# VHH binders against Nucleolar MIF4G domain-containing protein 1 (NOM1), part 6

Target 1, 198 residues: Nucleolar MIF4G domain-containing protein 1 (NOM1), of Homo sapiens (Human) (q5c9z4r362to559)
Amino acid sequence: KKHVKGLLNRLSEPNMASISGQLEELYMAHSRKDMNDTLTSALMGACVTASAMPSRLMMEHVLLVSILHHTVGIEVGAHFLEAVVRKFDAIYKYGSEGKECDNLFTVIAHLYNFHVVQSLLIFDILKKLIGTFTEKDIELILLMLKNVGFSLRKDDALSLKELITEAQTKASGAGSEFQDQTRIRFMLETMLALKNND

## First folded at step 1 (VHH)

Design y12 (framework vhh_7yz9_2)
Fold by ESMFold2-Fast, scan of step 1:
Structure y12 (fold): chain B 198 residues (1-198), chain A 118 residues (1-118)
Amino acid sequence: as target 1 above (198 residues)
Amino acid sequence: QWQLVESGGGLVQAGGSLRLSCTASGFIFSRYYMGWYRQTAGNEREWVAFISGGGSTTYADSVKGRFTISRDNAKNTVYLQMNSLKPEDTAVYYCATKGWSLYPEDYWGQGTPVTVSS
């Protein structure tokens, strides 16, 4: 609905409480299914763009989802996550020339930062990217670690250590098919800095 | 109507091996994180290992290098291969789902006892 889109277009940190309250009122007035469909559609339209989304704007949209997830119900976050994961999987498999994949991955990162998803999901995604270890996968790993690395260490330092060991092993087996090994080195340095409390 | 049924527990000597199995019904198995927990008399239930629907694993520090969790989604079964067993591994072992945002339910089995003699 246009009303929901209008609220999202005005969304900022100072008016977050007002806008989330208005959305809670709409959830009381309409069916949960209709509101979840409408909200998810509007958020996907705002967050999944061909250009890189400004980090602050992305964070504000995902924070709104987190607030509604905790105040309205867990199905709000679940519905949005399902749409995000489905879209990410399609773009990751078939490719795109824009920043849609990066934007979707940042949404997943902030869903973790704001407690909508658990660290086990993030580790599962990162292990899969290490398994395939393409140049695009390395950039996605770096993007995720930049957004959530310290939180992953706080939540599960042992799984982070295992992830780093898997990445080191994979990197040691990587051949000359990687033209720029600087990015692999930078990823490993980032991982080691997270592990060593630097 | 969900169910988790564990099997494979028993008595084993220190240094020995056991393989636990857990067969699930009543939910879409491949969409759930599956795990093993254990409980010793007088202590809280502690997690041992988890496996995602796609096969990614995580382990408690006390069992790393000795235990391996695996799953067969076609058979709705999760396994725990326990090697180099120690007397301190003696516990009742529980199969469980790990809830998350898409599938938040925690389902529990009834438990299977494992005794490791010294």
Scores: ipSAE 0.000, ipTM 0.104, lowest interface PAE 16.5, mean pLDDT 81

Design z01 (framework vhh_7zox_3)
Fold by ESMFold2-Fast, scan of step 1:
Structure z01 (fold): chain B 198 residues (1-198), chain A 121 residues (1-121)
Amino acid sequence: as target 1 above (198 residues)
Amino acid sequence: DVQLVESGGGLVQPGGSLRLSCVASGFTFSSYAMGWVRQAPGKGLEWVSDISSGGSTGYADSVKGRFAISRDNAKNTLYLQMNRLKPEDTAVYYCAKGYPRLWYLGSFDYAGQGTQVTVSS
């Protein structure tokens, strides 16, 4: 619906309570399926862009999802997460010239930051990226750690330490077979900073 | 304090069978959906099966027709009968309270310590 898109276009921190309340009213007046489809479509249109999305705007959109996930029901977050993960998988596998993959990955990071998803999902994703360890994977690992590294440490310090050890082992084996040693080094330094800050 | 204790794992030949058990305590077992998830070496968590408090079952496509989930509410025990096992079934199997089909939303709780299943010749 055009009304939902209009609400998202006006979304900001000061009007978050008003807009989430209006969306709750729309959920009461329309079918859950229609509202979930409409909301997810509007959010994906706002978040999946060729240019990098501004951090504040991204956080505001994901925070709105979190509010509705907790006030309307868990199916709101589930519907959005499914769409995000499916789109991310497609773009990751088949390629994209813009920042769509980065934007979707940042959405997943903020779904974790706002308690829609658990740390287990983030660790699963990071372990898969370390497993393949391409230049693109290293950049995605850095992007995720930038957004959630401190929260991962607070939620599960042991799993974070295990992840770092796995990355270090993989990096040592990559030696001459990987030409961009500078970005691997930066990733490991970022990981060590997270580990050593307690 | 919720506790889930898995058992029944082991080494088995391809084509063989194993029965996993999970003894639950610390909550009203009969009131909750229960399930099984697994994690193969170096891979992510995978939903295997679930069973509602009323007995309705669900299965991942990879195990459908080979695995059977059941529960005994009088014994607070969840079971997974695994038939026609394949090398790709090798994983640590975890008992889950709630809806493991929605694991990525935190829709399950206290995933136990797990039990290792190894399918090899």
Scores: ipSAE 0.000, ipTM 0.120, lowest interface PAE 15.7, mean pLDDT 80

Design z02 (framework vhh_7zox_3)
Fold by ESMFold2-Fast, scan of step 1:
Structure z02 (fold): chain B 198 residues (1-198), chain A 118 residues (1-118)
Amino acid sequence: as target 1 above (198 residues)
Amino acid sequence: DVQLVESGGGLVQPGGSLRLSCVASGFTFSRYWMGWVRQAPGKGLEWVSDINSGGSTGYADSVKGRFAISRDNAKNTLYLQMNRLKPEDTAVYYCATKSLYFTGREYAGQGTQVTVSS
C-alpha cells in the first residue's frame, strides 16, 4: 500500500507514537494477513538496501515493529521475523553485491534488543556460524556481538562463556587452514572482552 | 532420499511467459520452505524467489512484479510463473528446499534450462 510506505518514509523518533497509532487503525480496517504482508514488504524495502543502513534509522524501524508486536499482536513480530530470516538465508547462501546481508542480520539483532526474540535464537545463530567459520561468518559474528554482546552477557553469561570456548576450539583447529588470522584474532579478543567485563 | 524434479523450461521470445514446476518427494513437502535459484552462463547462483509453509512469498528485485511463486501442497509441487521475460532471465533454474534456518540441510534438483532469445 502507498499509504503504509508513506508513513514509513516519514518515520522518526518524534512521530513514532503518531505513526504507530495510524498503523493500529489500519490493522482495525484490514485483515491481519493483508496488513502483515503489506507492513513486512514495506519494512523490507526500507531496511534491506545495498548500502549499510544508518544505525538510528534501522533502530527506529525495528522499534516500530516491536511497538506493533505488543499493541496489535505477537504475530506482527513473528511474521516480520520469518520474512527477515527467510531473506537472510537466501542472501547468505546465494550472495548479494551490497550490504543486504549485514542489514538483515542487524534487523535480527534489534529484534532481540527490543524483546521480540529471545537470546536462545541469537546463541543458536552464533553457534551455527562458528560451526562453518568462513570469513563472512566471522564478520557476521562480530556484527552481532557489536549490537547485542552486553545484552547476551546480561541474559545468559554461561551460554556466552560456552560460545567463546567453542570459538577458541575452532580457531585452534583452523590455524593453518584459515586465510585471515587477523579477523579470527579480533573476534576472539572481542568475545573475551565481553566475558571479562572489560 | 529427497528428490526434486524440475520441468517447464524452454526457448521463449522476449516478453513471453513460461511456467516452471518442481515435483518433490522423500520429505513432508508442506512443512518446508521452497524456492527457486538460477545460474546464468558464466555467473554464480542467484536467488529468485521463495515461499514458506504458510504461503508467504519473497522475490529478488530483478524479478519482482514479473514472476509469481506458488505451491500446491496436495500435489507436492512448487511453481514459478514467469512473465515479461527478458534476455537477462536466461539461466538454469533450480528448485531448492531447506529444513532449518539459514544453516543446515539443503536439497536441490537437477535444474531446467530457460533461454530467452529471438
Scores: ipSAE 0.000, ipTM 0.128, lowest interface PAE 15.1, mean pLDDT 80

Design z03 (framework vhh_7zox_3)
Fold by ESMFold2-Fast, scan of step 1:
Structure z03 (fold): chain B 198 residues (1-198), chain A 119 residues (1-119)
Amino acid sequence: as target 1 above (198 residues)
Amino acid sequence: DVQLVESGGGLVQPGGSLRLSCVASGFTFDDYAMGWVRQAPGKGLEWVSDITSGGSTGYADSVKGRFAISRDNAKNTLYLQMNRLKPEDTAVYYCAKDEYLGWDSFDYAGQGTQVTVSS
């Protein structure tokens, strides 16, 4: 629907309540399937860009999904998550021209920050990346921890410690896969900093 | 509506100390983890320290043993005591709330406070 795209194009922090309210009214006037398909399509169009999406704009789009997830119904967030995960998987496997993979991964991070998804999903994704442990995987791990590290520690400090142990074990076997070891070291330092208490 | 107001930055010589403050409003302060992030010239955001609602603390390895984070829930205020400052600590320091911490965006960070460590 043309109207939905227009609302997303105008989205900002000061008008969030107005725009979410208008979308709630549209959900009452149309089928849940049609609205979920339309909203997800419009959001994916906004988020899957070759350049890195500005952080404020990204957060505003995901916050809107979170509001609708809680006011309209949990299927709103589930539908969007399914589309994001599928698109991320495809871009991760086959590559892209620019920052589309980073943008989608940041969307997943903020779906967690805004309570659409649970920490278990984030840990599952991070463990998978540690399992493959390519240069791209290390950058995605750092991107995720940068966006959600505090919240992961708050929600499940034990699983975070277990994740760090897995990363340390994997790193001890890694050497020739990288041109240098600087990014692995930085990742482990970031992880240890998140784990430690004084 | 989240508002965070940082203060306490300034120019200090290497080995000196500063105490940063952040006054929070627009949310129930004692229900949230709070933290400090910094941005050095020409670099991205770096996590410095955090404190949970229950008082558990974490620190970046670069500041451990030199910085101390604390909070006063009655005053909705977060603090960072910075000791034995180094030129490498020169940065704008931002107060951040955990739920909306996007270290690239400053969306729920305050305006920041400049710390310069130089003779």
Scores: ipSAE 0.000, ipTM 0.097, lowest interface PAE 19.0, mean pLDDT 79

Design z04 (framework vhh_7zox_3)
Fold by ESMFold2-Fast, scan of step 1:
Structure z04 (fold): chain B 198 residues (1-198), chain A 118 residues (1-118)
Amino acid sequence: as target 1 above (198 residues)
Amino acid sequence: DVQLVESGGGLVQPGGSLRLSCVASGFTFSNYYMGWVRQAPGKGLEWVSDISSGGYTGYADSVKGRFAISRDNAKNTLYLQMNRLKPEDTAVYYCARHFGSIWPKDYAGQGTQVTVSS
């Protein structure tokens, strides 16, 4: 809906309560399917850009999703997450210019930070990236840990230790796959600092 | 090694009720959002309902007021209470760790058949 796009274009910290309330009213007046399709389309248009999204704007958009997820229903967050992951998978596999992949991955991180998704989902994603262990995967792992590392440790320190062990195992076997080992070393140091509280 | 095992499907007359169950294993059930999706003959997958670890729920418009999702975290079990069933509800119902398109993909059980017919 054109109205939903207008609300998102004006979204800011001071008007978050007003805009979320207006969207809740729209959910009461329209089918859940139509509203979820419209909201997700508008959010994807706002958040997925060739440039890195300003962190405050991205957090505000994901916070809006979290509010609606908890006030309207969990299908709101589920529908948005599904769209984000499908777009991320396509860009990750087939490539894209700019920062679209990074922006989508950061949206996933903030969905965890705002309690739309659980820590085990983030661990599943990270373990898959460690399994494939390309240079792009290492950068995505670092991006995720930058955004959620301390929360992951607080939520599940044991799974974090298991993740680090898997990363160390992959690193020991990957010598010829990488020209530059500096980023692998930095990733492992970041993981160990999170585990050891350094 | 995630396992989701659905049960409780069957043949019912219009206006009847069924309760579906899904027993989960291989992951920390209480930490995940869980849901039900269905596929009617000749149609695509349709989301039915979701529930958070804390019990917050959502429903598709087609089932709102008739279906109730619930969970028992101590038993690793998800439920769908289906009331006032219609022929249009005829479908295979799948228990899902709802975000199955996130790795690992295709996170659904084998399904349980619900047939609403006279």
Scores: ipSAE 0.000, ipTM 0.116, lowest interface PAE 15.8, mean pLDDT 79

Design z05 (framework vhh_7zox_3)
Fold by ESMFold2-Fast, scan of step 1:
Structure z05 (fold): chain B 198 residues (1-198), chain A 121 residues (1-121)
Amino acid sequence: as target 1 above (198 residues)
Amino acid sequence: DVQLVESGGGLVQPGGSLRLSCVASGFTFSTYAMGWVRQAPGKGLEWVSDIYSGGSTGYADSVKGRFAISRDNAKNTLYLQMNRLKPEDTAVYYCAAPSLAELYRQGYDYAGQGTQVTVSS
């Protein structure tokens, strides 16, 4: 529905309560399936762009999902997460010259920040990226840690320590095989700073 | 074909204890992070506890100090020791493993009916 797209186009911090309330009313007036399809489509259009989304705008859109997830029902967040992961898998495997992959990964990060998904999911994703350890994987790891590093440390400091150990082991095994070791060094420094509170 | 089979639920009085078990098959259990989630009647899924492949654990504030998660990698089994149970703990408990294939289900891969825990006098 064009009405949902209009609401998202006007979304900002001061009108968050008004817009979420209007969406809750739409969920009462229409089928959950139709509303979930419409909302997810509109959010994907707003968030998955070729250019990097402004941090504040991205956070506002994901916060709206979190509000509806808690007020309307968990199927709202589940439906959106499903669409995000499907799109991420496609772009991650087949590539994109734009920032679509980065934007999708940032959406996943903020779904964790706003309590739609748990830390266990984030650690699993990061561990898989460490397993493949390509230049793109290193950039995605850094992007995730930038957005959620403190929250991961607060929620599960021991799992974060284990993740860092895995990354260090993988990096030491890579030796001089990497074309650019500067980004690997920066990633490890970022991880150690999070672990050591330095 | 991933399969998770929960057991150990039942009826218990407030202040009592129960131990839940989950037997996993179809994947390399020892390398997988595992968790417990629950669903009370008429409510959504609530994360209860998780355990990373290396043994690090996390708990929801509502259960911290009362519940203990553990795993036995030799037996492909996940456990949840529940102590000082409250009526609010009444729910179906599901064993869960995060999976990209199962992100549609709140980021978890689970099987079966779960195990019912009822805390009532």
Scores: ipSAE 0.000, ipTM 0.105, lowest interface PAE 17.3, mean pLDDT 78

Design z06 (framework vhh_7zox_3)
Fold by ESMFold2-Fast, scan of step 1:
Structure z06 (fold): chain B 198 residues (1-198), chain A 120 residues (1-120)
Amino acid sequence: as target 1 above (198 residues)
Amino acid sequence: DVQLVESGGGLVQPGGSLRLSCVASGFTFSDYEMGWVRQAPGKGLEWVSDISSGGDTGYADSVKGRFAISRDNAKNTLYLQMNRLKPEDTAVYYCARDFPYYEGLEFDYAGQGTQVTVSS
């Protein structure tokens, strides 16, 4: 729908309440399925870009989803999460060297920050990335921890400690090519700082 | 009884064009996101393109600028216009339905596929 896309194109902090209210009205006028598909499509169009999305713009779009998730119903956030995770998985597996994967991963981080998803999902994702431990995986781990590390510690300090131990074990088991790489060292330093409150 | 039937594949020379069609039945076509995935001989599945119920499109970097996805909701038909074809585009092309309520990180339904061979 062009109306929904127009609302998203004008989205900003000062008009968030007005735009979310207008979207609530649209949800009353149309089927939940039609609105969820339309909203998700428009948001995905904004988020799946080759360049990194500005952090403010990303945060505003995800905050809008969180507002609707809490005012319209949990199916709004669930529908959007399904689309984001599916697109992320496709791009991660089937190809793109641009920032689309990074942008979608940041959306998942903010869905957690705005209480649409729980910490268990984030830990599951991070453990999977540690399991495969490619250069791309390390950058995604760093991106996630940058966005949510302190919140993960607050929500589940024990699981964070276990995650860090697993990453340290994986790093020490890596070949010499990995052990001397600055990005792996930086990731471990970041994890240790989160654990030690540095 | 969901059915997706692909057609339009065949043998074409490098630089040529082909248009794939996918006729859908057994569901409300206009309600679903649709897409194309392909599998080259001896390789895994590669996402090619998708189109939302609202018409927003996405493309893999390997085909961007050469392929165009479209849909005709009145005919329950999905299309993929393939231009400037390369030998690397040789694959079985599958029409896929993306149902957002299924758990999982893949298309929820795919057709039987249509073979595209790009060779001189």
Scores: ipSAE 0.000, ipTM 0.109, lowest interface PAE 18.9, mean pLDDT 79

Design z07 (framework vhh_7zox_3)
Fold by ESMFold2-Fast, scan of step 1:
Structure z07 (fold): chain B 198 residues (1-198), chain A 120 residues (1-120)
Amino acid sequence: as target 1 above (198 residues)
Amino acid sequence: DVQLVESGGGLVQPGGSLRLSCVASGFTFSSYWMGWVRQAPGKGLEWVSDISPGGSTGYADSVKGRFAISRDNAKNTLYLQMNRLKPEDTAVYYCAVRGYLLSGHPYDYAGQGTQVTVSS
């Protein structure tokens, strides 16, 4: 419905309660399938942009999903997550000229921050990125750790330690990307800070 | 021990320009997302603009096309070039950094702010 897109276009912290309430009413009045399709489509249009999405606006959109996930039902978050992961895989695999991949990855980070997804999903994604270890992968790893590092340590410190060891081993390999050395170093510094410091 | 020191605010007439600066210390500036947020009298915080470590920029619709964010990593300095200023741009402008290791917050630290007043 065009109404849903209008609500999202006006979404901000002060009107979050009002907009989430209006969406809950729409869920009462329409089929869950229709609402999930409409909401997910509108959110993807708002969040998957060629430029880097503003941090505050991204968090507000994902927070709205989390509220509906907990008030309307878990299928809301599951439907959105499936669409996000599918789009991320396609853009990551085939590429894009803009920051769509970064924006989708930030959405995934905040879905974890707001308890729609578990740490296991985040670790699986990070391990995959370490496995391929391209310049883009290093930036995505940094982006994720910046958004969720402390929560990952709190939820599963052992898995975080193992992830850091994998990254260190990969970086030390003969095949490490020479041109990415500075960013690889920043990534490793970030990881070591997570392991060793508070 | 993160420190952000803003400057460049002041009184300007509608249609005028100002350039805000923010000198950062206590962290590896080049590795962090930086941004500007503002608070108009009697209102909440409004995100204005941000810039990634790699230089990708984002802008609020209200300032798009008029403001330009930039950074000088050698000087640990963040800038906001504000053009075609409107009375509605009157606010305290805060330099903000988004660090790693903190979940749930878009900005980890903010400076003391610099007052921008657009009035005739």
Scores: ipSAE 0.000, ipTM 0.103, lowest interface PAE 17.7, mean pLDDT 80

Design z08 (framework vhh_7zox_3)
Fold by ESMFold2-Fast, scan of step 1:
Structure z08 (fold): chain B 198 residues (1-198), chain A 117 residues (1-117)
Amino acid sequence: as target 1 above (198 residues)
Amino acid sequence: DVQLVESGGGLVQPGGSLRLSCVASGFTFSKYAMGWVRQAPGKGLEWVSDISYSGGTGYADSVKGRFAISRDNAKNTLYLQMNRLKPEDTAVYYCATWRGPLYMDVAGQGTQVTVSS
C-alpha cells in the first residue's frame, strides 16, 4: 500500500491520466483486495461529507473510479458501488443532519453517467422512492433526475415514460398539504420536461 | 500465447482439504499478479484470492483464515491451499493473471471442486 489519499487529494481533470496510471501501477504491485479496500475508504472519505460536495470534485472522483473500473477491472467499480449503496441505505433509514445522503446519491448518479452502472439500477431506485413518496423521497427523485434525466431518456425512453406515469398516479393520491403539493407538482413538471426532451 | 492450466480439484467431504495448482506459460510469470476466482453453479464469478508479483496477498472474507495462496516463480506455478472446506466452496476454480494494469488476462479452463458428503 502507498498513500492513496495523497493521490486523491491532488486529483484534477488535467492530471487524471497521471494519477489513474499511478493507481494502476499500485494495483500491479499490491493485492486487489487491499487496493480496493484502500481506494474505496479514501474515496468515501473524500466524497461523503456533511456539506454538499462541489460538483466538479465529485465528478472527478467518480470518473477516476470509472477509469479504474474499465482499465484495472470490474471489481474496482463493484467494490465501490457496494460500499456506496450500503452507506446510502444506512443514512437513508437512520438519517443525517448534513448533506451525506445527497452526496451519496450524487455518487450513484455519476456512477451511471460514467458507465459503471446501468439504467436498470437507477430505475429500480427511483421506483422504490415513488413507492414510499415522502417529502425526502421527492427531493431525492428531483436530485437524481437533475443529474441523469436526459441520459435515462436516451438509454430507455419507454421505462422513463412508465416511471412518470407511476409518479403521476401516486401524486393523484397524495395528501393535500400546500407545501407537499408544490414540490410534487415541481417534480412532475421536471419529469414531463424530460419526457418531452425539453 | 498465454496459457493457464488448473489442476487439483476433486470431490472432498466437508472439513477436508485440497491444493489447487495453476501452471502458467507464454509470459514472464514472475512479473505479474496472479489470482484465483471461482464460479458456483448458477452464480457469477467470485474473486477468491490474489498474490502480487512482490508476494503481497489478499483474500475474500468468505475464505480468509481457511485458504492460503502462494507462488513458485521458478516453476511458473500458482497454488491455492484450501482447508476446512465447506459445501459453499463448491465451484469451478479459475486461475487468472493481470499481465498489465489495463487488462485482466486469461482465465484457464478451470478445475472443479465439489464439497459434499
Scores: ipSAE 0.000, ipTM 0.200, lowest interface PAE 16.8, mean pLDDT 80

Design z09 (framework vhh_7zox_3)
Fold by ESMFold2-Fast, scan of step 1:
Structure z09 (fold): chain B 198 residues (1-198), chain A 121 residues (1-121)
Amino acid sequence: as target 1 above (198 residues)
Amino acid sequence: DVQLVESGGGLVQPGGSLRLSCVASGFTFSSYSMGWVRQAPGKGLEWVSDIDWGGSTGYADSVKGRFAISRDNAKNTLYLQMNRLKPEDTAVYYCAKDIGTYFSPDEYDYAGQGTQVTVSS
């Protein structure tokens, strides 16, 4: 555990190959269950912070998971995803004073970008947020679309079009409930730009 | 065209204070998250602070309790109040547009030209 945390603390673009190689060696020397538990715990400790995590640092951590997912085994990514989703659901439902929810949501976005998860998961999450449509949900929708919008369009343009229609319909019905409609308008403009290849 | 103009840097002694400003133009300032990133001599870019459209702020652990980010949407201006400055804060400070809920030099829309902060006796 101490060794894994030390490797993650030093993780950067120039040493990615070295650190992933060292982790692969640790997977050969220890049980996969113990390594998955240790790696997931260390990554969650690094990613679930009250402050916003730098985008590059977040991408590097998720890229490491993707490398191990493809070199060690699919169970590595599955174990991490399960922990991330469970923590996100808890923080989303019960609240958080900082950027923990945003950081976890960005981890999910990059798991999609690095091919650990499929577009169906992302669409399911976005539909749920559109269903509840709070100010917090609108910001999470924008965060996700910023990270994965073009990839979602490439993978499933029809589902993206349907998602945009749902958001437009919901916005039409909920406009009077929001004090500031500027962010709803910006979200819809972002969605239409994605649909129209802008 | 997006334009960000930083000012307020300079030479200050340890324990001193500086206030950085960034005047934005060419976009609807109130709709975007903004932030500050810095680059110390011989080092990579480090995220310092961000503020979203609603005023929610984030800070790097190295500056928490000492720096305060704020915005004035009527003036299209972003601020960074820096207190109890340390030699380790010596860097070029850049204003960045569209930081979002996380900041990365690799992912922001646009950065300004920067303003030099030097903390030395």
Scores: ipSAE 0.000, ipTM 0.139, lowest interface PAE 17.1, mean pLDDT 80

Design z10 (framework vhh_7zox_3)
Fold by ESMFold2-Fast, scan of step 1:
Structure z10 (fold): chain B 198 residues (1-198), chain A 118 residues (1-118)
Amino acid sequence: as target 1 above (198 residues)
Amino acid sequence: DVQLVESGGGLVQPGGSLRLSCVASGFTLSYYAMGWVRQAPGKGLEWVSDISGSGSTGYADSVKGRFAISRDNAKNTLYLQMNRLKPEDTAVYYCAREPIRYLGFDSAGQGTQVTVSS
């Protein structure tokens, strides 16, 4: 609805409590399914843009989802996550000229940062990207690690170490097939810095 | 209504080959990612392979180099060429629309049984 979209358009850190409270009231007045569909649609419209979304604005929108996930119910976050992952998979496979894929991936990163999703999901995604290991995959791995690397280390240092070993093994097998070896090197340096507490 | 009908399964010896087909109806194949997922006896679902509308492919490490996914958009049909089959490939194979490797899929068929044994 226009009301939900209007609330999201005004969303900022200082008014987060007010906006989340108003959305909680809407959830009490409407069916959970209708509200989840409406909220998810409005959030996707706000977050999945052709240009890279500003970090603060992205974090505020995902933080709102986290608040509602914890205050209204876990189905709020689950519904949004399912929509985000489906859209990411479609854009990843079919391609996009803009930054929609980057924005969706950043949403997934912050869903983890704000405790809507578990580290297992992030590791599963990263392992898949290492498996295919295209230029796009390298950039997405770097984007994810930038947003969540320290949290992944804190939550599961052993799985992070295993992921880094997989990436190193894959990189050694890439040889001259990969056009830009500089980005692979930078990714591995970033991974080692995370592992070594740099 | 979305319908996916798999065929081509059967009994093969280790090292053998099979070609699975999936005929789609109720939607235009070229607008969707398509894939194969499998379920071995007593195990959960495992993503096997996927293909975008443009032909970009992905494979599970367990099948990489042995299986080849392809699509014929004009025939609304998805294929999986399975080579050098192993006993551990024994499973029911499902054709899936919009397979999401982390969560599942949008729609799937009823499956076709592949048994690899002597």
Scores: ipSAE 0.000, ipTM 0.125, lowest interface PAE 16.2, mean pLDDT 81

